VH-VL binders against q9nrl2r1430to1533. Designs and how they scored, part 260

Target 1, 104 residues: q9nrl2r1430to1533
Amino acid sequence: GGVHELSAFEQLVVELVRHDDSWPFLKLVSKIQVPDYYDIIKKPIALNIIREKVNKCEYKLASEFIDDIELMFSNCFEYNPRNTSEAKAGTRLQAFFHIQAQKL
Below, E stands for the ipSAE of ESMFold2; O stands for the ipSAE of OpenDDE; V2 stands for 0.75 times the mean of E and O plus 0.25 times the DockQ between their complexes.

## First folded at step 14 (VH-VL; framework fv_nezutatug)

Design a25 (at its last fold request DockQ between E and O 0.84; V2 from the best seeds 0.00; counts 0 for: pae E 2.1 > 2)
Fold by OpenDDE, fold request of step 15:
Structure a25 (fold): chain C 104 residues (1-104), chain A 121 residues (1-121), chain B 107 residues (1-107)
Amino acid sequence: as target 1 above (104 residues)
Amino acid sequence: QVQLQESGPGLVKPSQTLSLTCTVSGGSIDYGYSWHWIRQHPGKGLEWIGSIYYSGRTDYNPSLKSLVTISADTSKNQFSLKLSSVTAADTAVYYCARGPYTTDHYYMDVWGQGTTVTVSS
Amino acid sequence: DIQMTQSPSSVSASVGDRVTITCKASQSISSYVAWYQQKPGKAPEPLIYAASYLYSGVPSRFSGSGSGTDFTLTISSLQPEDFATYYCQQANSFPLTFGQGTKLEIK
């Protein structure tokens, strides 16, 4: 195929996915591995879902895109205590995102 | 773009309960983030009152904790502040605000315009 | 509680001046400091988060620096619209606390 120039949303998702601290966020949490997750988190989301929404052009405003990313982090911090690896990774990734989001 | 707007009575008598509501538009209060109440006494600085998160969990300023209740109504996309047993010291401009949900760094990136509450007999 | 002490409480300056406002935390708070600008009769508006990062739309003449206990907000060349009161906020520990404010007035 030809070279495709990524949109700002696509590019940011790529950067988030490639970040060292993206591992908790790449896909939805497994109900098998975390049986109580969906009892607590009512609006689950992950980077693969967000990427799909970007690809489908579901985000018309930057704020909508940002809201989904912030929901993703919010879910992480709601479920995971601050001293967990997931929360620590999320903290660093969120900091990165906040910087990049200012460019949108 | 998300917008916040405070509403409630501008005058409250001493010993009564101050009740304010923050109406959120352009975004949902159950869609992550943290939601805050801050006040500013006339000619003074800013004082954090408390916060509510999209799960319903709350954090309160210990100096006000026994008197403060923050709640949310997702059906109306609102969150509210109740401050009981008010005195003249509670006269202030009250702001609601939004910030990201975090573990250890709480910034307030969107503010309401504020509403003035006067405590007077 | 973590206290945030701003200096000065007020400052008079002229357009084009370099203005520096400092905020000292009573204990180390890493880089978890935000700065806000408030004009009379208006709500605070966010300027800086995480000590040194500007929100979108904030002019580049604003800058923040510092880590640990000492933080600084700098306006490199003061503009007429910059006369306002500025507040620092520690964002790391509850209760969240603000500096007492710095009123930047026209000389």
Scores: ipSAE 0.917, ipTM 0.954, lowest interface PAE 0.5, mean pLDDT 96
Fold by ESMFold2, look of step 14:
Structure a25 (fold): chain C 104 residues (1-104), chain A 121 residues (1-121), chain B 107 residues (1-107)
Amino acid sequence: as target 1 above (104 residues)
Amino acid sequence: QVQLQESGPGLVKPSQTLSLTCTVSGGSIDYGYSWHWIRQHPGKGLEWIGSIYYSGRTDYNPSLKSLVTISADTSKNQFSLKLSSVTAADTAVYYCARGPYTTDHYYMDVWGQGTTVTVSS
Amino acid sequence: DIQMTQSPSSVSASVGDRVTITCKASQSISSYVAWYQQKPGKAPEPLIYAASYLYSGVPSRFSGSGSGTDFTLTISSLQPEDFATYYCQQANSFPLTFGQGTKLEIK
């Protein structure tokens, strides 16, 4: 979408990065620290990558942007058991995202 | 925008296997969502059958677990329901649906149009 | 299994009326409830998630509230297109379960 839609994507990504629960999602998971992550997660993604895609105008539709952010959360829930700090942070940040995404 | 469409036979004989397919367009089934089968009996409420996730994992309603299989074909962007040993009690409208993936709280934010399945001899 | 009980089973109301529908869970489900609208011959459509959040495109006359076991769906000023059956659904734990539905008829 148009220039207005692209600025909305940037604003939403900034809000996600600023959120206290963004810490598991800022950068791709380290293979050194988490050796099996990429055996389980086939489509890795993180906020820094999504932000670069917004900056490069790679999202043509809001649904493409939303899909990448949902994938980011889904990877967190697939890899991390419910009781982990990562899954709990993901749950809170996803809830925040769902509220903000209704404004797109 | 994502769209879901059910397909399969409308009439199934008792003891046979009911097979339905949900075709997804406007989005990918392995792109971070949960995919569900729900049915609605005539004059009764909705019943969740089971789910398959973008990763291929599944969860089934315990009341149907021994009889149900949900699978996905990523290359065709489809997911399918098989329900074995059907009886007249399995007569219903069958829906496929999508929702965000999470650990516990599943909402269906997109639904297919539904397909009517009648089980009779 | 968590049972979801809706009240009333049916409602007749006039255009412009305020309508409330109640859904009660057999145990606490926090705020993990969704509401759906189903028109005759059509699939359910999502209205509300997480008890109180409207999906994009849902008219503002719809609202949801509640937590724990008691939840409500409110239509503040009924419109002719609101003729439908409404379902609540708990989204807290498997098996996912739905209320039996509330049929809303508009004169």
Scores: ipSAE 0.540, ipTM 0.883, lowest interface PAE 1.9, mean pLDDT 91
ESMFold2 (binder alone), look of step 14: mean pLDDT 90; pTM 0.936
OpenDDE, look of step 14: ipSAE 0.888; ipTM 0.948
ESMFold2, fold request of step 15: ipSAE 0.450, 0.495, 0.465; ipTM 0.864, 0.871, 0.872
ESMFold2 (binder alone), fold request of step 15: mean pLDDT 91, 91, 91; pTM 0.943, 0.942, 0.941
OpenDDE, fold request of step 15: ipSAE 0.914, 0.917; ipTM 0.953, 0.954

Design a26 (at its last look DockQ between E and O 0.79; V2 from the best seeds 0.00; counts 0 for: pae E 2.3 > 2)
Fold by ESMFold2, look of step 14:
Structure a26 (fold): chain C 104 residues (1-104), chain A 121 residues (1-121), chain B 107 residues (1-107)
Amino acid sequence: as target 1 above (104 residues)
Amino acid sequence: QVQLQESGPGLVKPSQTLSLTCTVSGGSIDYGYSWHWIRQHPGKGLEWIGSIYYSGRTDYNPSLKSLVTISADTSKNQFSLKLSSVTAADTAVYYCARGPYHSDHYYMDVWGQGTTVTVSS
Amino acid sequence: DIQMTQSPSSVSASVGDRVTITCKASQSISSYVAWYQQKPGKAPEPLIYAASYLYSGVPSRFSGSGSGTDFTLTISSLQPEDFATYYCQQANSFPLTFGQGTKLEIK
């Protein structure tokens, strides 16, 4: 797993970013546009941040990478009611992630 | 590498409060997951008791209503179960478990070893 | 509350057999079903989530299928280590509920 595992993380992050349902997750939520977000979500994270951590080899264990991706989805579901476009996109992208993560 | 371990007394008298603690290692309880208590009576199926989320929110099985409290101590990386006014019907093996947090789809992907609790006079 | 009913309650089979266990939900739960294996004296272990997806490390002889109300767990070629009780769980809505279990015995 070392170099091949990190290459797999990079490949997976690229696939997530390119997925049609990635739009709520590309960058951190704007405090100006969503004023109460950071009152509710204590550990914000987004795909651009995860991608930078992969590029800088900051993930020492595969579980750390998976945990950041799952945290990203959990934040979406914690903040957004299930009927919102964000929650629906999160559900579809998380399902895609779980399929791809099985291959790691 | 996440591991869960239940702890607490194995024998509790009727009408007392059952108190159990789940210690989590290899991951943080406030990091994007859901945390659950499940019990299993001898020779019977599994029963979900309730959950606490990474955010601190809780959900409880309506059948246990005001008898159950689940709480977390992030400084100790633990979450706990209190079940008040126990009877012999609460005799079971108690499990803690982890799952990904989702608005409506909770699967238990890591389980503790279980701890046996007997309620007897 | 959504009730999950498993059948059969027990099954006796030989090594190498194909075994199918079913789980029926009292109302539609889409594909939101998990399966667990529990060996005597041990905690349940996750096998399958979302009706058909195997957890990492689960042998490929295990498979799951179904949607709506009817779900199956299949072991394509039974091995001695597969002696256990199997539980389904609906993950569609609270309270989360489990089937009553299916005990698989090796004859």
Scores: ipSAE 0.431, ipTM 0.855, lowest interface PAE 2.3, mean pLDDT 91
Fold by OpenDDE, look of step 14:
Structure a26 (fold): chain C 104 residues (1-104), chain A 121 residues (1-121), chain B 107 residues (1-107)
Amino acid sequence: as target 1 above (104 residues)
Amino acid sequence: QVQLQESGPGLVKPSQTLSLTCTVSGGSIDYGYSWHWIRQHPGKGLEWIGSIYYSGRTDYNPSLKSLVTISADTSKNQFSLKLSSVTAADTAVYYCARGPYHSDHYYMDVWGQGTTVTVSS
Amino acid sequence: DIQMTQSPSSVSASVGDRVTITCKASQSISSYVAWYQQKPGKAPEPLIYAASYLYSGVPSRFSGSGSGTDFTLTISSLQPEDFATYYCQQANSFPLTFGQGTKLEIK
């Protein structure tokens, strides 16, 4: 509990979550709403999960953190056609991430 | 940091099958990236051969599609290239590379050092 | 297939010079262009992605611009380590294609 300076990972997750295009990625896809999602996506992940991993200090290397974020985007592009709102949001958010990640 | 290393025979006879393997370290090939084979004929430019994605899907250069097979072995963290019925035109340095997965474009951000393959009788 | 035509094919320049390399796509590819630097006997190394974004570690003297069909790589002040061959790549559609390369040589 105490107040401390956010790590680079924590700060980046906060920025991703606050981004206007984060809405497809905030939490895991609902199996009820998207019944075939988990037949296609074998390694589901979302920003809330990544945030939890950051909070638990599960990332020892920046590459591990980046890998999870890239997996998150890849899953979106695997499932969603390019012209969907999800894919478009993902494209913009990923571009933002790629710029920020270079600072890690 | 992720690293890629090509391996395979440096000499292949005409009409045989060229077989190369890319060994990936510092990252998993089934974890949200695209993986590519590119070659460069002596003194020439770069030619994309094909790609395999973390999902197992593949894309091939149409000019080579009938002759090319790209596969992945997640247990070994490797992906491979097979090019059948080779000719002298297939003599080149062969590179494997990694790139991010995008909805609408692909580029290579990490490359292996390349391996030379000569096709000769 | 989308063709990428680089110009010039070769250029001689001196340290400190401003160098510009152009890549023209046979059709519009938005900003989906990458640039690579290759030195003799070495693998290509990425410089720029999405037409204008520098990879981490790439000196700020490198810059990329363009959209649609015309793209440019610029080295504002050439350094000794910059003499190499440069390639553009369109990332917009399959098959992925590269320019024929531009060899930057010391004058």
Scores: ipSAE 0.732, ipTM 0.918, lowest interface PAE 0.7, mean pLDDT 95
ESMFold2 (binder alone), look of step 14: mean pLDDT 92; pTM 0.948

Design a27 (at its last fold request DockQ between E and O 0.85; V2 from the best seeds 0.78)
Fold by ESMFold2, fold request of step 15:
Structure a27 (fold): chain C 104 residues (1-104), chain A 121 residues (1-121), chain B 107 residues (1-107)
Amino acid sequence: as target 1 above (104 residues)
Amino acid sequence: QVQLQESGPGLVKPSQTLSLTCTVSGGSIDYGYSWHWIRQHPGKGLEWIGSIYYSGRTDYNPSLKSLVTISADTSKNQFSLKLSSVTAADTAVYYCARGPYTSDHWYMDVWGQGTTVTVSS
Amino acid sequence: DIQMTQSPSSVSASVGDRVTITCKASQSISSYVAWYQQKPGKAPEPLIYAASYLYSGVPSRFSGSGSGTDFTLTISSLQPEDFATYYCQQANSFPLTFGQGTKLEIK
């Protein structure tokens, strides 16, 4: 993408970070706090990493950006049982993302 | 954009195994999505067969569970359906589809073109 | 299993008409319903998710509403390309199930 698309990606990531339910997704999961996470999740990703990729123009297609965001949620749902605070936050933030992504 | 294409034999004999493959282009199956098989019977509408997730986990329609296997081959960017012991009732158009991976609800946001399978002697 | 019952089974209407199609779930599914459009010989196309949200590129003449067990799809002013079969789908629990379809025909 163009400058318009990169600005749109940046704005969407900022809106995700500002959302009350972003707390499980801001940074990669700590190996110290969650020792088995990286045995289960093979492609870890978080909002700070996605934001850096936007800033470095690493997304050439909007679909690549969307795929990383969806991977972030899918990792949450794969690791966390559905009744956990993390999975519930992920469900709400993903719903917000799907609405906002219509504007891309 | 992401596209899905079904492939496999159009004619299968009763009691044999139906084998279909969905080839995904414009995206990766090991990225965080849900992948589905749905069929459409001439005598009734759409029926969900099952799903496979990027992690390899599966969910199957209980009505087919002992007969169905869904698998993925990430090196070929494909996922596949095997349905054993087929009868004429398995004659349908078979679709593959994609949806967001979620914890508690499932929509299909991309569909393949469909492939017709006839089960006949 | 959650049964999805569509009404009517077919509708005959003219270009410019307003059409409403209903879908009733056998138990509450919150707002977890999707709608699909299927033209003869073609795959279903997604229209609506979560009862009321249009997918990108879906014309604004389509709208959805409902929660719990009763859901509607409305087309505010029919166009020639809208004559198709419409399916609802409950997305709440496995097995995922579809309505039997509503065929929308030119009068």
Scores: ipSAE 0.583, ipTM 0.896, lowest interface PAE 1.8, mean pLDDT 92
Fold by ESMFold2-Fast, scan of step 17:
Structure a27 (fold): chain C 104 residues (1-104), chain A 121 residues (1-121), chain B 107 residues (1-107)
Amino acid sequence: as target 1 above (104 residues)
Amino acid sequence: QVQLQESGPGLVKPSQTLSLTCTVSGGSIDYGYSWHWIRQHPGKGLEWIGSIYYSGRTDYNPSLKSLVTISADTSKNQFSLKLSSVTAADTAVYYCARGPYTSDHWYMDVWGQGTTVTVSS
Amino acid sequence: DIQMTQSPSSVSASVGDRVTITCKASQSISSYVAWYQQKPGKAPEPLIYAASYLYSGVPSRFSGSGSGTDFTLTISSLQPEDFATYYCQQANSFPLTFGQGTKLEIK
């Protein structure tokens, strides 16, 4: 990872955060509002955590960054049935991510 | 830079259990992906056998029913296929593959090189 | 199970040709089709997912189209390295199913 790679990760995370379908992914799921989430999801993650890792230079390879984003989507699809607003938002945001990630 | 490699016996006798292992390098199997077994019969197309997800959930081709078991060992970064009561019809090249996990569609983006299995007495 | 039928089973073409391969699903699968290229003795490699999205690193001469039951893979200007077998796969529901393959041969 160089400065150029970190800038690319930062740009992509900002684009994801600004996307209309980012709302399920901005922060970790609330334990108070969804207490069974953490019984089902073994590795919780969200865009705010990924952005923090980018800012701390914790991603050495593009593959590590991509893996964290894919984990976020996988958690969404594992917890939420296909016909939910969360799963639909996740499907659209993941498609957007796949297009943008071709630049990495 | 994720790579998958199949390993296991190339010859299995009828009625025995076929056991294959997929070793993953450059990525973790418990991290946000689906992991698949696909086979290709001689002179024929591809057949999906089943998948295991990072969560431990499995999906199997109904045509194989209880004959197939897929499991994962995250400490070794491996996932494995067991196919019981094999016959000559199970002769094929066996591939392991990774897929992105999505709510709407499933495809495989990284494949192992394949391992040939012959079922013969 | 959703059956995927490819046409043609084989096609002979020359470098520079435009080649089209079709795939038909036995029931509607929206746009959830992937395409793979397989060379002799090698594993399949992804080309296209969700009917029209080009996988990372795949040359722009490859394109996919279609929705519902009818899908096409097009190679706009065939190159020597493109001679291979091509497979479609429905990505909509389990079990995942593949077409029988289309072998692209040099003319």
Scores: ipSAE 0.051, ipTM 0.746, lowest interface PAE 5.6, mean pLDDT 89
Fold by OpenDDE, fold request of step 15:
Structure a27 (fold): chain C 104 residues (1-104), chain A 121 residues (1-121), chain B 107 residues (1-107)
Amino acid sequence: as target 1 above (104 residues)
Amino acid sequence: QVQLQESGPGLVKPSQTLSLTCTVSGGSIDYGYSWHWIRQHPGKGLEWIGSIYYSGRTDYNPSLKSLVTISADTSKNQFSLKLSSVTAADTAVYYCARGPYTSDHWYMDVWGQGTTVTVSS
Amino acid sequence: DIQMTQSPSSVSASVGDRVTITCKASQSISSYVAWYQQKPGKAPEPLIYAASYLYSGVPSRFSGSGSGTDFTLTISSLQPEDFATYYCQQANSFPLTFGQGTKLEIK
């Protein structure tokens, strides 16, 4: 019972979601909107999935949590050319994440 | 946390092909990130050889491109370097490394301990 | 290719000294510079990424600055364990390239 403080992983996910550049990453890419996405990206992931894993305490090590976040960014840059809005947003969000991850 | 370990012959004869393998533990090579080979000639600086990504895409140093092949074996969680037609100039400590996958910012945040390769008759 | 001109090639200093190492890029590379420390017989160890951000565990006496073409690594108060060779790396364009290195030796 009672209100508990968020864990470091929970807090970071909240901060990532709240970031202005999180919009490409909030949910899995729609196959309808991007028909070829899943032909290219074989391990899709998004912040909502990562948040669920955090809530279920599936991350035992910080490295596991970081790996999922980095996979998320890797997928973005693998699929989206450098000059796209998605890639630019990803670049900024990843930079933010790298700073915050040093505190984990 | 991820660890990288280089392995391969410490001695290679001139004109032969140098083959090295980087074994990754504590992380998967098909789970994002970028994976790199770097070498250091005795008493010299660092030279980037090439990179491979979890999609199988590769980037090579143009100075070595015609002689270099980087590949990955996800089943073994390894990526490899082949350098053909070696000469004494290829004598070096060879490092494998990992870095984040980015759009425009490529650096190495985890390194193997390196393996020495000597090219000699 | 982007060249990274690192200076000085070597520097002798004493414990407690302030040490500055510089790298100049042949063209603008924004803040895309990494710094590494290498001790004899060991692999390079990352110190700084994105010109100014320290990796976790790196002592606060290390700092990086710069943007565009001019970059600096500073050790505010040199400690015995800091004697090593340092390398800058431009991280903006392929092929990735390193500075020539700076060997920091005991005076």
Scores: ipSAE 0.922, ipTM 0.957, lowest interface PAE 0.5, mean pLDDT 96
ESMFold2, look of step 14: ipSAE 0.573; ipTM 0.894
ESMFold2 (binder alone), look of step 14: mean pLDDT 91; pTM 0.944
OpenDDE, look of step 14: ipSAE 0.886; ipTM 0.947
ESMFold2, fold request of step 15: ipSAE 0.574, 0.527; ipTM 0.893, 0.883
ESMFold2 (binder alone), fold request of step 15: mean pLDDT 93, 92, 93; pTM 0.952, 0.950, 0.952
OpenDDE, fold request of step 15: ipSAE 0.916, 0.919; ipTM 0.954, 0.955

Design a28 (at its last look DockQ between E and O 0.81; V2 from the best seeds 0.00; counts 0 for: pae E 2.3 > 2)
Fold by ESMFold2, look of step 14:
Structure a28 (fold): chain C 104 residues (1-104), chain A 121 residues (1-121), chain B 107 residues (1-107)
Amino acid sequence: as target 1 above (104 residues)
Amino acid sequence: QVQLQESGPGLVKPSQTLSLTCTVSGGSIDYGYSWHWIRQHPGKGLEWIGSIYYSGRTDYNPSLKSLVTISADTSKNQFSLKLSSVTAADTAVYYCARGPYTSDHYWMDVWGQGTTVTVSS
Amino acid sequence: DIQMTQSPSSVSASVGDRVTITCKASQSISSYVAWYQQKPGKAPEPLIYAASYLYSGVPSRFSGSGSGTDFTLTISSLQPEDFATYYCQQANSFPLTFGQGTKLEIK
């Protein structure tokens, strides 16, 4: 993790947050609104948490950052059936991420 | 970077159980990826055997379903293949592989080196 | 199961040639095709995902196209290191299936 990697992580997170399909991923899932979520998902994560970890320089390797982003998508697909708005948004945002992260 | 390495016996007798292990380094097996076993028969193409996901769910090739078990050991960062009642038709190079977990498409972005398994008397 | 049929089974070509390999799916798979390169004694190496996107480090002379059932891998100017066997894979549904391979040989 040098200064150039941290800037690249922040730029990518900003692009993800700005994407129209970011809405399921901005904050952790509410237990009140989705009571069983935390019984199924053992490692919850969201874009606001990832962005804070970037700001605090907690990612030492690009692979650590990529793994958190991929975990975020995988949690969405594990919890949400394929035809839900959440899963469809996740599919589109993950595809966008894969293109943007190609040379990270 | 993530690396995958297969290990297990190179020679197995007919009717026995083939047991292979894939050791993952440079990343965690329980961190949102899909993990796959693929084999390549001598002079033939590639055959997907099955997958295990970071959550522990599995999917198997229907042609092998009653014979295959894929499992994971998170503490060792390994996932394993057991194939029961092997015959000479199971002689192949066996690969483990990683892919991103998605809801509607699965491809392999990291491969192990492969391990040759011969089923012979 | 979705069958993937590659053509040709083998092709003989010279350095500098443009080579096209075709993969046909037995039913529509949208753009969910990957391509792999395999050299003798080595594991397959990822080339292309989602029909047309190159993995990092793959030379730009490789390209992919297609949607639905018909997919193409093109090498625009063949290099000595490109002589290998190429496989397509449908990634749309289980069981995941591969084409039978296309062996690209020096002429």
Scores: ipSAE 0.430, ipTM 0.857, lowest interface PAE 2.3, mean pLDDT 91
Fold by OpenDDE, look of step 14:
Formats: sequence, structure tokens, C-alpha cells
Structure a28 (fold): chain C 104 residues (1-104), chain A 121 residues (1-121), chain B 107 residues (1-107)
Amino acid sequence: as target 1 above (104 residues)
Amino acid sequence: QVQLQESGPGLVKPSQTLSLTCTVSGGSIDYGYSWHWIRQHPGKGLEWIGSIYYSGRTDYNPSLKSLVTISADTSKNQFSLKLSSVTAADTAVYYCARGPYTSDHYWMDVWGQGTTVTVSS
Amino acid sequence: DIQMTQSPSSVSASVGDRVTITCKASQSISSYVAWYQQKPGKAPEPLIYAASYLYSGVPSRFSGSGSGTDFTLTISSLQPEDFATYYCQQANSFPLTFGQGTKLEIK
């Protein structure tokens, strides 16, 4: 296909991925590295999955896109205590997202 | 966009159990976020009652903890409040609300319209 | 519990006025403060989160500032639709607590 202007969702995902605090969220948590993760988190999601959904035009409403991003953060804070690097990164990234999402 | 609606009896007798339900539309309660009950006594400020998270965890106001139960029914996309042994002090407008799930703070971004509950014999 | 004390409890102002409402926490709560607007017979609506971030759709005449124990909500130029009661809320620790409210009335 030809080059086209990024949608607002695509652009925001790019910005989230490029953010310094995106590292906990780039891909799904490894069950090998975190054996109990999927016992606690029932709806896992990550930026690569959200990006794929955007690419496939699966989001018809901005609220659906926002819900997936918030789920991603919710999962992080549900599993990771406040003092962890993951939670701290997530806190900063979520704040960034909340500001950017106002443009949607 | 998500919408919340409170429902339940507007009149409860003293010593009985107040029971309210919050019906959520436009979003799933098991899909992230935090879900809250807040009340407002006539002419007074706001009081946080408790919260339930999409995982099913709950937090309660210690002043009410022994009397409060918050639960969720994902099949109906509802979460509920039960307050036992009510008195006139429990007369208030009761709000359910949604907020983001965070690591360090909770606030409410979407509110129901509220439902009035009067405790009277 | 963390107590939130708003000042003033009520204020009369005119359209176009600059209005400032203060909230003082009984202990340091970092920047974990939200502000709400409530009109008679209606539910509260969010204005500010994390002390200084404007919630989506809220007019830019609203702003929040502060950290630690002292927080401020400012309306730079009061509009007719801004007459309401305003509440601060600390989100730093449980139980979540609100200020007693500030009623903004027409002078």
C-alpha cells in the first residue's frame, strides 16, 4: 500500500512506544520470566498488540482505544507494587498518555 | 463513552441494609479502571465509601468498613454497594463513579447522576 | 486520615473576576490532588487531576497548582456557568478524602 498520514491512534501509539518509560509495555510479559503473572492478570495487553489492532482498524471509537491503553496501565499497577521500576515507569507514561489522549 | 447509573430503593428503615447497584454502559468493569462509591449528605460535602477494582480487589473507608460490602457482577456489568445497620446519618445522595487505575493516586473522572437514599422509620 | 481544608467556604464574585480557591492538606500529599465542580442537583465533574493537569474538555480558564500541603484552583476570568460548588480531593492515601467545598456565588 501507499504512504498515508498516521491516524491519531497510530501517532499516539508511536509516541508511547518512543517514550523512555515504555519498556515495561512494549510486549506481553513473559510467562517464563514472571511465572505468576497470568494467574493475576486475566486480560494481558501490550503496546505491540494495541499497535496491531490500530493497524487492522479494530478501534471504531476513541473510547475503545483508550480502554485498551488504560487496561495496559491497570495491569501494570495491579501486578507491580508502587516502588517497582515498572510501576514508576508506568506512572510517568500514564501521565503522558492522559495528556496526549485529550487530543483524541 | 462510559456511563454510570445508580439504582436501588430510595427509602430504607433504620437498622436495615442499604443496597445499591451501579450499572455501567459503554465499557466493561473487568476491563481496567477503578470503580467507586461516594456519598453526599444533604447540604454537606463528599465522602468516599469504598472502591472495587477490575481485578475484584476492594478498598473501604475505615469509618464504614465493618458495615460496607462492595461487589461486582461482570456478567451484568454492574457493581454494588451494601451498607448494613443504617441510621439517619446514612441519608445521602449516593454516587457511583469510575476512575483510572494508578499506582499512587485515585480520582474520579466519570460519575453517575446519583441516587437519593433516605433513612427513616 | 488526611484532612483537606478549603478556603474560603463561600465566595461572591462577578463575571470576569479572577477567583482563587485554596485547599490545605493536614500532611504532605505530593501532587495527588483532584478538583471537582458540582452544580445544584448534579454530580461532581472533574476539573483538575494531579494538582495541575486540566481534565479533557475543561476550559483553559481553570488551572491548578501546588504541591505538598498547599493547593490552589484558579479561574482566571469567571463565566456565568462557573457559579457552583468546588471540591478538592486528596488521592495520596486511603481513605480518599474531600475538602468541605467552596460555594462560588454571584455577587
Scores: ipSAE 0.819, ipTM 0.931, lowest interface PAE 0.6, mean pLDDT 95
ESMFold2 (binder alone), look of step 14: mean pLDDT 91; pTM 0.943

